# VH-VL binders against UPF0304 protein MJECS11, part 2

Target 1, 168 residues: UPF0304 protein MJECS11, of Methanocaldococcus jannaschii (q60310)
Amino acid sequence: MLSKIERLILANQYKILKILENTSEYDEIIKILEEGYEIFYDEILGHIFDELPESEGQFVLDILSFYDIVVEPYKQKNPNDHEIINHPYSYFKGFDGNSETKYMAFVRFLIEDQKKFSFVAKYAKKTDNFNSHFPMLDKYRKMVELWESKYNKKYDLKREEILDILNA

## First folded at step 4 (VH-VL; framework fv_prolgolimab)

Design a19 (from p11 with heavy chain F103W)
Fold by ESMFold2-Fast, scan of step 4:
Structure a19 (fold): chain C 168 residues (1-168), chain A 119 residues (1-119), chain B 106 residues (1-106)
Amino acid sequence: as target 1 above (168 residues)
Amino acid sequence: QVQLVQSGGGLVQPGGSLRLSCAASGFTFSSYAMYWVRQVPGKGLEWVSAISYSGGSTYYADSVKGRFAISRVNAKNTMYLQMNSLRAEDTAVYYCATEYLDWYGMDVWGQGTLVTVSS
Amino acid sequence: QPVLTQPLSVSVALGQTARITCGGNNIGSKNVHWYQQKPGQAPVLVIYRDSNRPSGIPERFSGSNSGNTATLTISRAQAGDEADYYCQVWDSYTYVFGTGTKLTVL
């Protein structure tokens, strides 16, 4: 599925890397690209993952923001609100490392590489580095949808409004 | 060079107000949480306040709640600590800091600024 | 907030191993960071997340954290290691620093 110009660009890049790294390791890859042996493209592109669409990226930013700016500040201000503190979804649990790997990787990128969502980030040890071990997409989508549609993504939510979203 | 430069300390009377500034450079300021930590001369470190990368979440030590307000202006790469109703026990060197490396542990600190509250 | 308890002072002979403890209820479930502070200077992070060293910190510095005690270990102590050392955790929505330990290299 590579165009001729993409193959030319990649072949030339591997030729440059071959010289810079003083290696013959790229010779087969160069031939695959120049001759157009599509059956072997997975050997070259195997470490390049499918895109996370912009809408899905925004969804991840939204759920992380909900925890970082709404839930975590609420818990800090209300340390005796055991109903919210002990709620199953009282903290961001990550995404499933088996079925939601691209979302988990994006969370790790945001927290580890971009250093965002500082208060959510404190849960890395507790959550096995944001690997929930259970699918979370459907739950988080319901929460984000409710936060947006019913509460206009406001950060100063009342207790009952937070519970409404956590119970979505 | 990743660095934090502080300003705004000084002598103030009890009940007075003072604003500290912390100017960041050498990194994407808007991607990192920021902290204020103080130290009474000859004593240990005490955390004062924290602010998330966007400014949407703020946290305070019980000793300063209701009197101090942390804020940031990402467009100016600057964080502030507005200190109101100052007391003699607020006399300390105030440090700004961030968790630049791996989001755990304050690895970048300002030089500190002395705030003295006395009559 | 819980208090992190450190010994007031620890002495170590030049070239020997110093151990500084940080006591806290169930501290092993939390991430512990360690800071070095020399007179008139801002603190320097020497260990983060229990046992990791920032770039530029000598391998002589190591950390551990289990149960109710975290430990900063400084092997082959040097005169330049004399400083105050503080442990720190994020706990109960606050940042808690230990009481501090003055390390003296004899």
Scores: ipSAE 0.006, ipTM 0.512, lowest interface PAE 12.0, mean pLDDT 87

Design a2 (from p11 with heavy chain A33G)
Fold by ESMFold2-Fast, scan of step 4:
Structure a2 (fold): chain C 168 residues (1-168), chain A 119 residues (1-119), chain B 106 residues (1-106)
Amino acid sequence: as target 1 above (168 residues)
Amino acid sequence: QVQLVQSGGGLVQPGGSLRLSCAASGFTFSSYGMYWVRQVPGKGLEWVSAISYSGGSTYYADSVKGRFAISRVNAKNTMYLQMNSLRAEDTAVYYCATEYLDFYGMDVWGQGTLVTVSS
Amino acid sequence: QPVLTQPLSVSVALGQTARITCGGNNIGSKNVHWYQQKPGQAPVLVIYRDSNRPSGIPERFSGSNSGNTATLTISRAQAGDEADYYCQVWDSYTYVFGTGTKLTVL
């Protein structure tokens, strides 16, 4: 996984931290990196998460956009449309903190750190900070795929088109 | 931090072609849709074209459809407008823009590029 | 193509309230954005999705949208508010800008 150059860089970083923090706690890590004991690399990289692929990041942006620019504005303009307002998927519920942790973390980053999706953001308290407590990935994929393939991701969806996507 | 820098433009004869470029920096370009909006000197804003985040969907105003082509190269953080069969009425300042607030209107704009098509 | 009609010009006295309208069939069912443009400059978004203000836009700017009319309201008008204002909607795979209104602050 790690090249000799990467191992050199990491070993030197840990040597610097060792000096700055006046600790021997990095000695084993430095030796693992310098000697190339690959079996123990996970002990070093365990705090760095795997990448969220660009396509998966775009998927999350798409589902958040659907709710933020289509569903939430529709509900605001049509307060008497109880079928849509009371639909099980009428608001973004987040992702499952146990099985979809990386997606939930990305949503929190977008909303809390980047301050995006302001209409979706108001549901933070209702959704336990966008932890759905139930897997949502398959449902949201169906919704995004339908919005993209059948409706070309247009913003000005009719009532029936919104329902079609919510029922995907 | 977030900015769009335009290039291209200039004087071109009727029936000629020109390509405008819009270089993005300070944000994840591949996550946002992009727009071209033009303004004839002394007149109002007119939307010209739009492209989705992936480049998979493109949209055009009726006035330019069939003559202009919008494209993007996400790896280069750049969007283009290829203008063909130019007419005198295409003379305008052309702006690129993005929905940096994720579809909250066009909130980041380029500096504009003047395109002049002789009579 | 949908048409968004704005008054050609609106005048307001310093410190008073200016109202700029954007007329369109069933515009209250669309999201309306408002842009301010000063001479020689690119437009600046001042209101998005009917009534929301971007960071940096004074609270004197507000918007509403119902029926066939959207309205940009500028309270306590200042000399620096003098500019051209455009409304804009997304409709039927096209972005439509209003005809534009020149605001003069007397």
Scores: ipSAE 0.000, ipTM 0.488, lowest interface PAE 13.3, mean pLDDT 86

Design a20 (from p11 with heavy chain F103Y)
Fold by ESMFold2-Fast, scan of step 4:
Structure a20 (fold): chain C 168 residues (1-168), chain A 119 residues (1-119), chain B 106 residues (1-106)
Amino acid sequence: as target 1 above (168 residues)
Amino acid sequence: QVQLVQSGGGLVQPGGSLRLSCAASGFTFSSYAMYWVRQVPGKGLEWVSAISYSGGSTYYADSVKGRFAISRVNAKNTMYLQMNSLRAEDTAVYYCATEYLDYYGMDVWGQGTLVTVSS
Amino acid sequence: QPVLTQPLSVSVALGQTARITCGGNNIGSKNVHWYQQKPGQAPVLVIYRDSNRPSGIPERFSGSNSGNTATLTISRAQAGDEADYYCQVWDSYTYVFGTGTKLTVL
């Protein structure tokens, strides 16, 4: 549902784009917005995605931080700890591109556009650019919850504490 | 204009200490991991240390673990390498670098700082 | 004792194709970057993520990476291509440079 003010703003923006691009491609959209033909609003808004809630964004930042701050430094300091290095969850695998697409897109935004988590980023080729091909949300939520509730999100975790979280 | 400017090199006696600085400009320093790479005269490149964008993760080559400490102050756009217990084999040109183009490949390098450890 | 092995030197005639190899166990599963270094200068990234060129690097430079060998290929070699070349990978938790190759253009 668009308000009259939202329709006015959008119609005027399309009128500006029409002039800048010297095109009639926006004429129908402008008429839909000015006349209020609600049945066609999805044709205009279909490319705008729903928000990723702040709590979900924080969750993604937390799991990436866990790998970047805790797991990867531990592996660098302990290259012979094969139990952790060979653990199924020893590196960030990404999110599922079919069922967790918005989370995968956010990871790619953080790594490619914001240039954060560069050590996690080194796994891009290994993970098909952070497409896990299997749902990861439930697993990562358990890991983040344990890191927060039991270990207060500290980064100087011991071997057994890291294993505890990886096995969550 | 993306650039890294280094300072702090010099001559030190074996067992001495030295701190290198790398000042960044022209990009959002706090978003990028930073690296130290050295080159002993007449030899190849050797990675020394790395620090995450936040400073929360630090990495070291086995040859410098326990002696060198990497740090950064994002508010000052500066990264440091504190070198302790220096040995003759640490004599090298030290470069700071970052992966500005992408999260792969070190595409922006400082000019290099010579560190000489000798009597 | 680096894990990435390069030939000490490679010679190429002006206008011909030079190939510099970088050998490492399962290197094809890793991203390989290549650096050019001329005397007294900082290294210059010439190839990143196996085969990509940074802006300003001539199309004569290309890369490949499969199995246990990555290769930097310099076609139509020019005198200005004379330099030391280094491959580099990231190993889960560490960075490794190759032993380096001196390219001579005859």
Scores: ipSAE 0.006, ipTM 0.543, lowest interface PAE 11.6, mean pLDDT 87

Design a21 (from p11 with heavy chain Y104W)
Fold by ESMFold2-Fast, scan of step 4:
Formats: C-alpha cells, structure tokens, sequence
Structure a21 (fold): chain C 168 residues (1-168), chain A 119 residues (1-119), chain B 106 residues (1-106)
C-alpha cells in the first residue's frame, strides 16, 4: 500500500519529529518504514479515518443550509407558528454519535472549526453538541431530496412547503 | 489584523432613508455571520439585525422589521444596513460586529456610526 | 416584551468581589455571553458560553449560569473594571441583550 517513495518521505518525517520532540518513540516506526514491514503499516495509518465522500459532505452542507436559510429565518419571522416551532424536526438535531459518528464529527468541524452555520450552532447546548442519540441520515436525506427535487432549493418557501419537507 | 470599519451615518429627517456600511479585513469574511447592534445615547445595547455567512438568512428585531434590510457582498468584504422609514426612536450609535474568536459571542466590533433622526 | 433583567448599578470596593446578575426565564438552558463597555467605546466580550474567557481577559473574570440566573463575577476588582456590563443570549429566534449594569469601583 505504501510506495518506496512514500516510505522514504514518511521515514524522514518521523526522523525530523524524533529530533524536534527529543524522543525515541519513533525509532520502531522508522525501521518499519525503511525495512518495509507491511504487516505493521496499520500501526502508522490506523489513526487516519476513512474519507467522507464529497457527495456525503455536500449532503451535510445541504441539510445545514436548509435549517440555516429556510427553517430558522421562518421561525424568527413567525414566532407564533406553533405547528412549525413545535414540530419534531423544527431544529437541526445533529447525527447519531454511535452509528453516524463521521457525520456528527463533520458537523462539529463545520460549526466549531470553520464557524459556519452560526444560527444552527445556537442549538449546540440543546442537542448535546449535535449528537442526536438516534439515527438521522434517512430522515435528512428525504428532506434534502425533497427540497432539491420539488422546491429547487428555494429559501423563500411558504409555510406549507416547509411543513412538507419537515414531514418528509 | 481582524478589523471592522464603519461608514454612512449622519443626520436624516423622519421618514427618510440611510445606508450604513461595514467593511471587514484581516479574516475570511465569507465564513462568518455579521450583526448590527445599536445603542440609543444613554441607553443599553439593542440587537438590530443579523445575516448568515452566505447571506441566505437574515434576522431582524421586531422594532425594525419591514423597515430595515441587512445585506452583504462577500466579494467586497462588506455588509450593509439599509434603513428606511426612519423614526426619531431610531436615533442611536450603530455597531457592526462578528463572532470571530468564538461563534458564541460577538468579539469583534466596528467603531460605531451615529445616526440622528431629527427634523 | 421579554427581556434579560440586570441591576441598574453595582458598587464594589477595590480588591473586593463584584457580582452582576442576569435574570431570564430558563436562562440556564441558554448560552450567556457578557460584554464590558467603557464610555465612548465599542463593547468588549469578556465571557462567552456561560463561563469561558476570551484571550486577554484576566482570570478575575468568571461566569456561571443555572436556572433563571446567570452571574458575572469580577474578583479582586480594579479601577479599570469600572464600566457598563451587558449579558446576552440567543432566545426566541433573536439576540437579546440585558438591560445593562453600571459597575462603580470605589
């Protein structure tokens, strides 16, 4: 899985870190890379997580955008619309920390590190930092698909159109 | 350095219009929500309006809803507040602000712009 | 109509502890931020998310938030702490500032 050039680059990087951190902790890793002991490569790469595909990243951006530009502004403009305000999906609940961990981590990255979706971010305390404690992927996929296919991702949706998406 | 510079204040008659500008520098403007907060001389702070990082979401205090319009042009690193149908009670120092260090609080503020609505 | 209620003024002696309260229904379920404003200046964020300090704000400043009351605590008060203080939350789909408290350091 690692080319000879990649092994050389990684071994040299660990040698630099060894000097900067004044440690012998990298000696075994350097030897594994230089000698090519492939059986131990997972010890080096095991902490690097699998990719979140671009399409899945876009999906997360879309559901966060739906709440940020459609639902939250509607609630601010219509504070007495109790059907929407009290709807189970009236605010972004996050993703499940057990079965949807990668998605939850991406939401936290967008909100905490990139500081996007700041109005959705106001729900962090209510949502246990966007850990829904229940799978949300299927629900949000239906909502995003309906917003895109039927409503062309318009932000100026009418009340009944918002309800249609929330009930997807 | 992270900075917000305001312009566009002044004296205007009741019923008139005025546009405030807030120019941002030193940070990735398009990633941050922006706010307008006003303060009537001798009184406390009052939130006026907010705009999301993309400009897709806008929020207004009930006192200005329907009269004020917040907007932003990310390519120009500038946010605006268009104030229409101005009333004497709109007389205040207007501040623009953002949540730069932490999105939970407004930690970067403009210098303030005085708007006086008087005949 | 709903507002965050603060005392109009609080006095504290040099070196003593000042406590400024911010009252609101179920405010403990919300994130409270605190701002310091000196005459002729823009506000300065001194506490965010109930109890966190921005870089450059001394340890003397601390915050708490539970039930219906949030509190800004300024320990070992200094002359330079004299200012107006405002609490702030996101509530009812809007940003709400407290009524403000003038802190006088005697």
Amino acid sequence: as target 1 above (168 residues)
Amino acid sequence: QVQLVQSGGGLVQPGGSLRLSCAASGFTFSSYAMYWVRQVPGKGLEWVSAISYSGGSTYYADSVKGRFAISRVNAKNTMYLQMNSLRAEDTAVYYCATEYLDFWGMDVWGQGTLVTVSS
Amino acid sequence: QPVLTQPLSVSVALGQTARITCGGNNIGSKNVHWYQQKPGQAPVLVIYRDSNRPSGIPERFSGSNSGNTATLTISRAQAGDEADYYCQVWDSYTYVFGTGTKLTVL
Scores: ipSAE 0.021, ipTM 0.611, lowest interface PAE 8.3, mean pLDDT 87

Design a22 (from p11 with heavy chain Y104F)
Fold by ESMFold2-Fast, scan of step 4:
Structure a22 (fold): chain C 168 residues (1-168), chain A 119 residues (1-119), chain B 106 residues (1-106)
Amino acid sequence: as target 1 above (168 residues)
Amino acid sequence: QVQLVQSGGGLVQPGGSLRLSCAASGFTFSSYAMYWVRQVPGKGLEWVSAISYSGGSTYYADSVKGRFAISRVNAKNTMYLQMNSLRAEDTAVYYCATEYLDFFGMDVWGQGTLVTVSS
Amino acid sequence: QPVLTQPLSVSVALGQTARITCGGNNIGSKNVHWYQQKPGQAPVLVIYRDSNRPSGIPERFSGSNSGNTATLTISRAQAGDEADYYCQVWDSYTYVFGTGTKLTVL
C-alpha cells in the first residue's frame, strides 16, 4: 500500500506531467491516488519491481569480477590449459530467467547499460543473454565466499587456486 | 584515456591529518581494485593500502595500520586516503594505482603527490 | 621488514643482457610483477605474473620465477633502459615491493 504522503507526492507529479505534456492521460491515475483506490495501484506500480538488496547487488558484482578479472584473463594467457577451459564453470553462465529473474536482469543492466565486465560480455550470445536456464545462485555464492574468505579477493590467483574456486 | 589524477598533499605538522584524493576517468572505476603506494625521496617503493572494487575489503601495511584509512566513492569515481597521526617517516610521494589494461599488476598510476611531515 | 632481496645495482654494457634478481622465501609459489621507474616519474609495469609482458613493453623484457628466485631479464640493453627496477608480490593480505635495483647502461 501507498501512504497518504506517497499518494500526495505521486498525484502532484502526475498533475505536473499533465500540464507539461498537455494531456488528459493522467486524469484517472490522479483520481485513483487522491481517492485511495488501492485495487488499481497495480496499474501505476506494475512496472516498478521489488528492490534487489545492496548485499545481493554486491554478490553479483563479485561473481562477475571473479570471471572478468581472474578467470577470463587466465584463459587468454593459458590457451592450452584444457582442464580450466573445459571446466563446467569455466565461464559465467548467467542466472536462471525463471527462478533468478532479478539477478539475470541486474547482470543485463551491468553489461548492456553500464558497459561493465567486457570479457564476460563476450559470452552474451553463448549464454542466451546470461540466461543460464538452470539455478546458479548456490554455486556462485560458494565461489564468491571462497574467493573472499580464503583468497581475500586477490586477482593474481595461481592455477590451483582458480581450480579450487571453480570446484567450490 | 584511462587516467588517475591525484590531489591533496602538502606540509603538515607531526600528529596532524591529511586526506589524499585520486580521481579516475576513462574506465569503469567500480569494477577495479585500487592501491596506494608511497616512496620516500631517494628510497624505494612501499605499498601502503588496497581497496577492493566495492570497498568491502581493505588492506594496510603494518607501518600505517590504525592510522590510515582507505575509502572510495564509486559514484564519484574517486578514492581517498585519510592519513591520521602523521609522523616524520610518513614523508613521501604518494601514488594511487589500479590494475586495468592487463588485469594483473599495477599498470595505471597517478602522477604522485608529495606529503611532507615536518615542523 | 624486508622480505624481497634485490641487488643494489647492476651494470650492463649497451647491447648486452642484464639480469636482475628478486630473492624471497618460496617466491616461486607467488606471482611476481616488475616495475621500471625513471627519476621524477611514476613506476611503469614491465612484467606481470612472473613472465607476462604488458602491451607496449618491448620483447627484450622477459621474466622467470622458480624456487626462491625471480629474475627480470633485459636483452639488448639500451640507454633508455637505465632506471630503478622493483619486484613485487601479493602475499597474505599485503603487497610487498623489493628494495629496488639501479640499472646502469654504459
Scores: ipSAE 0.000, ipTM 0.455, lowest interface PAE 16.1, mean pLDDT 86

Design a23 (from p11 with heavy chain G105A)
Fold by ESMFold2-Fast, scan of step 4:
Structure a23 (fold): chain C 168 residues (1-168), chain A 119 residues (1-119), chain B 106 residues (1-106)
Amino acid sequence: as target 1 above (168 residues)
Amino acid sequence: QVQLVQSGGGLVQPGGSLRLSCAASGFTFSSYAMYWVRQVPGKGLEWVSAISYSGGSTYYADSVKGRFAISRVNAKNTMYLQMNSLRAEDTAVYYCATEYLDFYAMDVWGQGTLVTVSS
Amino acid sequence: QPVLTQPLSVSVALGQTARITCGGNNIGSKNVHWYQQKPGQAPVLVIYRDSNRPSGIPERFSGSNSGNTATLTISRAQAGDEADYYCQVWDSYTYVFGTGTKLTVL
């Protein structure tokens, strides 16, 4: 859905690009926007994805932080803690590339483009570049909710507190 | 002890239905995905179905899609496989399994249940 | 359906090393699990995530995974190692088992 003001702004932006790039490639797009041919708007807007809400982005940052700051350093310091090391959720497995695509894409952006979460980043091969191939949202939400509500997102968690969250 | 105990199975006529059950104990059942794997006598292992820990997502092998339905009742620590429109080629030992050690690894298995589809 | 290819059978002399391969396109980017199955029994996980051993699995079992081939290695083979062996991965929204390999200890 484009308003007349949005169409005016977009048409003017394409007119500027047309001049700067010395091209006629934008002539049809400008006409579509100025005349209001809605059937063709997807040819312009189809390259722009829906938003990931701020709260969902924070959730992804929280679960990545839990693994990167709490779990992975704990495993390095305690290499003989086989209960935690062998726990089913002892490493970040990604999000489902089919049903959780936007979350997986955001993880890849954070790790590949922003170069964040260096300990989690080492699992790229193991996780098919953080494509879990099985839905993970509900599990990670339970973990983050417990970390926040019971443990105030602290980093210096004790062994039993880490297990509590992994078993959420 | 982490354990899966199966029940159900038996002899069924072609076109019939059967429900298999898998009861879990010794772990937080609601936190783990569950699987069904079958094996025709003398043949290899074939994955049949998977269900997420919440029951919100289910997956099926092409050979059973539309005929089989996987489900779970976390309050009862039990998973089910409802098998409809059974064919002779569905004759196999059916195993339930979970990924207790690691995501995707099937490290805890039920004892298996024989399903025979014949006239 | 995608296929993970294993040799039908492998023979090894008592005390020698057996190698069972699992072939799949870009399998080195996946986590490979290995199962042992003896007649009349449920499968037993012997290797998970390419190279890790569950508690109770002897040190002589090891695994590797790179490129298009994963390998289960059984050193100092014993008569009790005779079994069918299956590799397994998660691939394209299915759980794929290998075709299976019968190991005989001569």
Scores: ipSAE 0.005, ipTM 0.490, lowest interface PAE 13.4, mean pLDDT 87

Design a24 (from p11 with heavy chain T98R)
Fold by ESMFold2-Fast, scan of step 4:
Structure a24 (fold): chain C 168 residues (1-168), chain A 119 residues (1-119), chain B 106 residues (1-106)
Amino acid sequence: as target 1 above (168 residues)
Amino acid sequence: QVQLVQSGGGLVQPGGSLRLSCAASGFTFSSYAMYWVRQVPGKGLEWVSAISYSGGSTYYADSVKGRFAISRVNAKNTMYLQMNSLRAEDTAVYYCAREYLDFYGMDVWGQGTLVTVSS
Amino acid sequence: QPVLTQPLSVSVALGQTARITCGGNNIGSKNVHWYQQKPGQAPVLVIYRDSNRPSGIPERFSGSNSGNTATLTISRAQAGDEADYYCQVWDSYTYVFGTGTKLTVL
């Protein structure tokens, strides 16, 4: 739902664009907003996706950080630790493209557009560009919660501590 | 004998460029992340840059981001710091260092290379 | 950048215990490493992961880390302990060094 103030702001923005672009293409949109014809709001907002809440964004940053700065460096320094290397969750698998689409899109934004998480980024081909094809939220939440609550998000975890989180 | 040997320092004018080298011996270089740390004479240590074991991840202090580039050639056991658009405040002794067997500590350091940026 | 604050100088009498603090927001949730640097030399790692000693570092060096303060403790101080000491953490994809403390052994 758009408030009257939001409708006023949007209507005025379209009026400015109308002048700058020297076009009448926004006249109908302005009238919809000023008169409050809610049935047509999707014609204006249809390309704008729902927010990813700040807490969920932080959660994604946390799980990517765990893999990028804890798990991947550990595997590099301990190439013969087969228990960790062969663990089902030894690498970041992405999020499900059907049920977790917004999370998958955010991961892709961080890696492709912002060029972050370079260790994790190497798994793009293996993970179908971070589409796990299986729901991952519950598993990653348990991992992040344990890393935060029991290990205070320490970066240089011991082997047993890493395994504890991977088995969460 | 585990050691890091540095080269490439010197005097350069503001706006100039310089490349530092750090040659590793006595350990499996490709298994360790590496760092650059600098120190203005008489002042404290400041982290400059880090590079992962493979070279796939690089990190930079805000003060040098966009101007410095860290790289490594594992086949040559050598790491580099390419310094561009140098400023007077970049004047310092630059150290290369190896990641410790545990994470985020630096156990082996090079001898240091003086970089002086002066007109 | 996050800042780790250390006292500029600490003096300790020969044979007594020196304590060097490293203050930072929520530093107890991070791993703290400590370095010793003598004039004209590269730093030497003396404590890693809050409280662990590398091979060759005497038992009189110890560390702790909780809340907003990490502490390097040097018991039975010797003349050879005179140096600058730096704490260091990993935080948000950056490595942060403390402001440094000059330890004088009297």
Scores: ipSAE 0.000, ipTM 0.457, lowest interface PAE 16.3, mean pLDDT 86

Design a25 (from p11 with heavy chain E99D)
Fold by ESMFold2-Fast, scan of step 4:
Structure a25 (fold): chain C 168 residues (1-168), chain A 119 residues (1-119), chain B 106 residues (1-106)
Amino acid sequence: as target 1 above (168 residues)
Amino acid sequence: QVQLVQSGGGLVQPGGSLRLSCAASGFTFSSYAMYWVRQVPGKGLEWVSAISYSGGSTYYADSVKGRFAISRVNAKNTMYLQMNSLRAEDTAVYYCATDYLDFYGMDVWGQGTLVTVSS
Amino acid sequence: QPVLTQPLSVSVALGQTARITCGGNNIGSKNVHWYQQKPGQAPVLVIYRDSNRPSGIPERFSGSNSGNTATLTISRAQAGDEADYYCQVWDSYTYVFGTGTKLTVL
């Protein structure tokens, strides 16, 4: 999975760290890379996670935007709209920490590290830090698809349009 | 680094038109809302317009509604403000901004561009 | 359209605590952001979401927001804190800036 040039680059980086840190801890890693012992590559790369594709990242941004820009401001302006406030999907519930771990981690990155989605962020305690404990991908995908295809992702949705998306 | 660089501006007569540009770099432009904020020399900040990350939603202050048009071309990492039917009261330094770290909070600003509407 | 009222000016002695208020109907239910602006420069975000500091903003800066008043607090004021300060909220699809406060450090 590593090319010869990638192995050269990594081996040289570990040689530099070895000198800077005055340590022999990297000797085995350097040998694995230089000799090409593929069976041990996971010992080097195992702490680096698989990519979240760009399209999936955009999907997460879209669902968070829907809640942060459309739903939460609507609820703040209309505190007596009990149908929307009490709707099962009236707030962003997170993603499942077991089956949707990558998505949950990305949400946490956006909210905790980048400090985005301030209205959604207020639900961290209520949602077990955006761990829904139940798969949410299919539901959120239907919501985003409807928001995009029928409502052109507009932010100033009317009550019935918000309900339409929440009921997707 | 995350930055916004503005261009356009200048002197224009009342009733005239002018287009401002805001070029973004160092971040995924298509994922962030963009804003125009103006400041009359010696006065406070006034929000002018906002555009969603996709360009599908636009918002305007009552003072400019119907005269100004905000737009963006995500492929070019650029946002525009088309200003029509300009009035003396539109004379101000115009800033573009984005909410890179937090939604609705404008943490990255352009350098500003002066628009003077006078005869 | 909502308006956010700030005092025109606030003076603070070097090393003392300055408090700048932002008044607005039910502002405690909104996210308030605070900006610092020095002459000839673009504004700098110093507090977001009521009380959070961006990287690079000293711990001396803090914020609170409840009821009809949001407050920016600058502890142990320094000469470099002298600037205009603006609060800002998003409300009803509009972004509203406060009237601005000139902070003078004596």
Scores: ipSAE 0.006, ipTM 0.492, lowest interface PAE 12.2, mean pLDDT 86

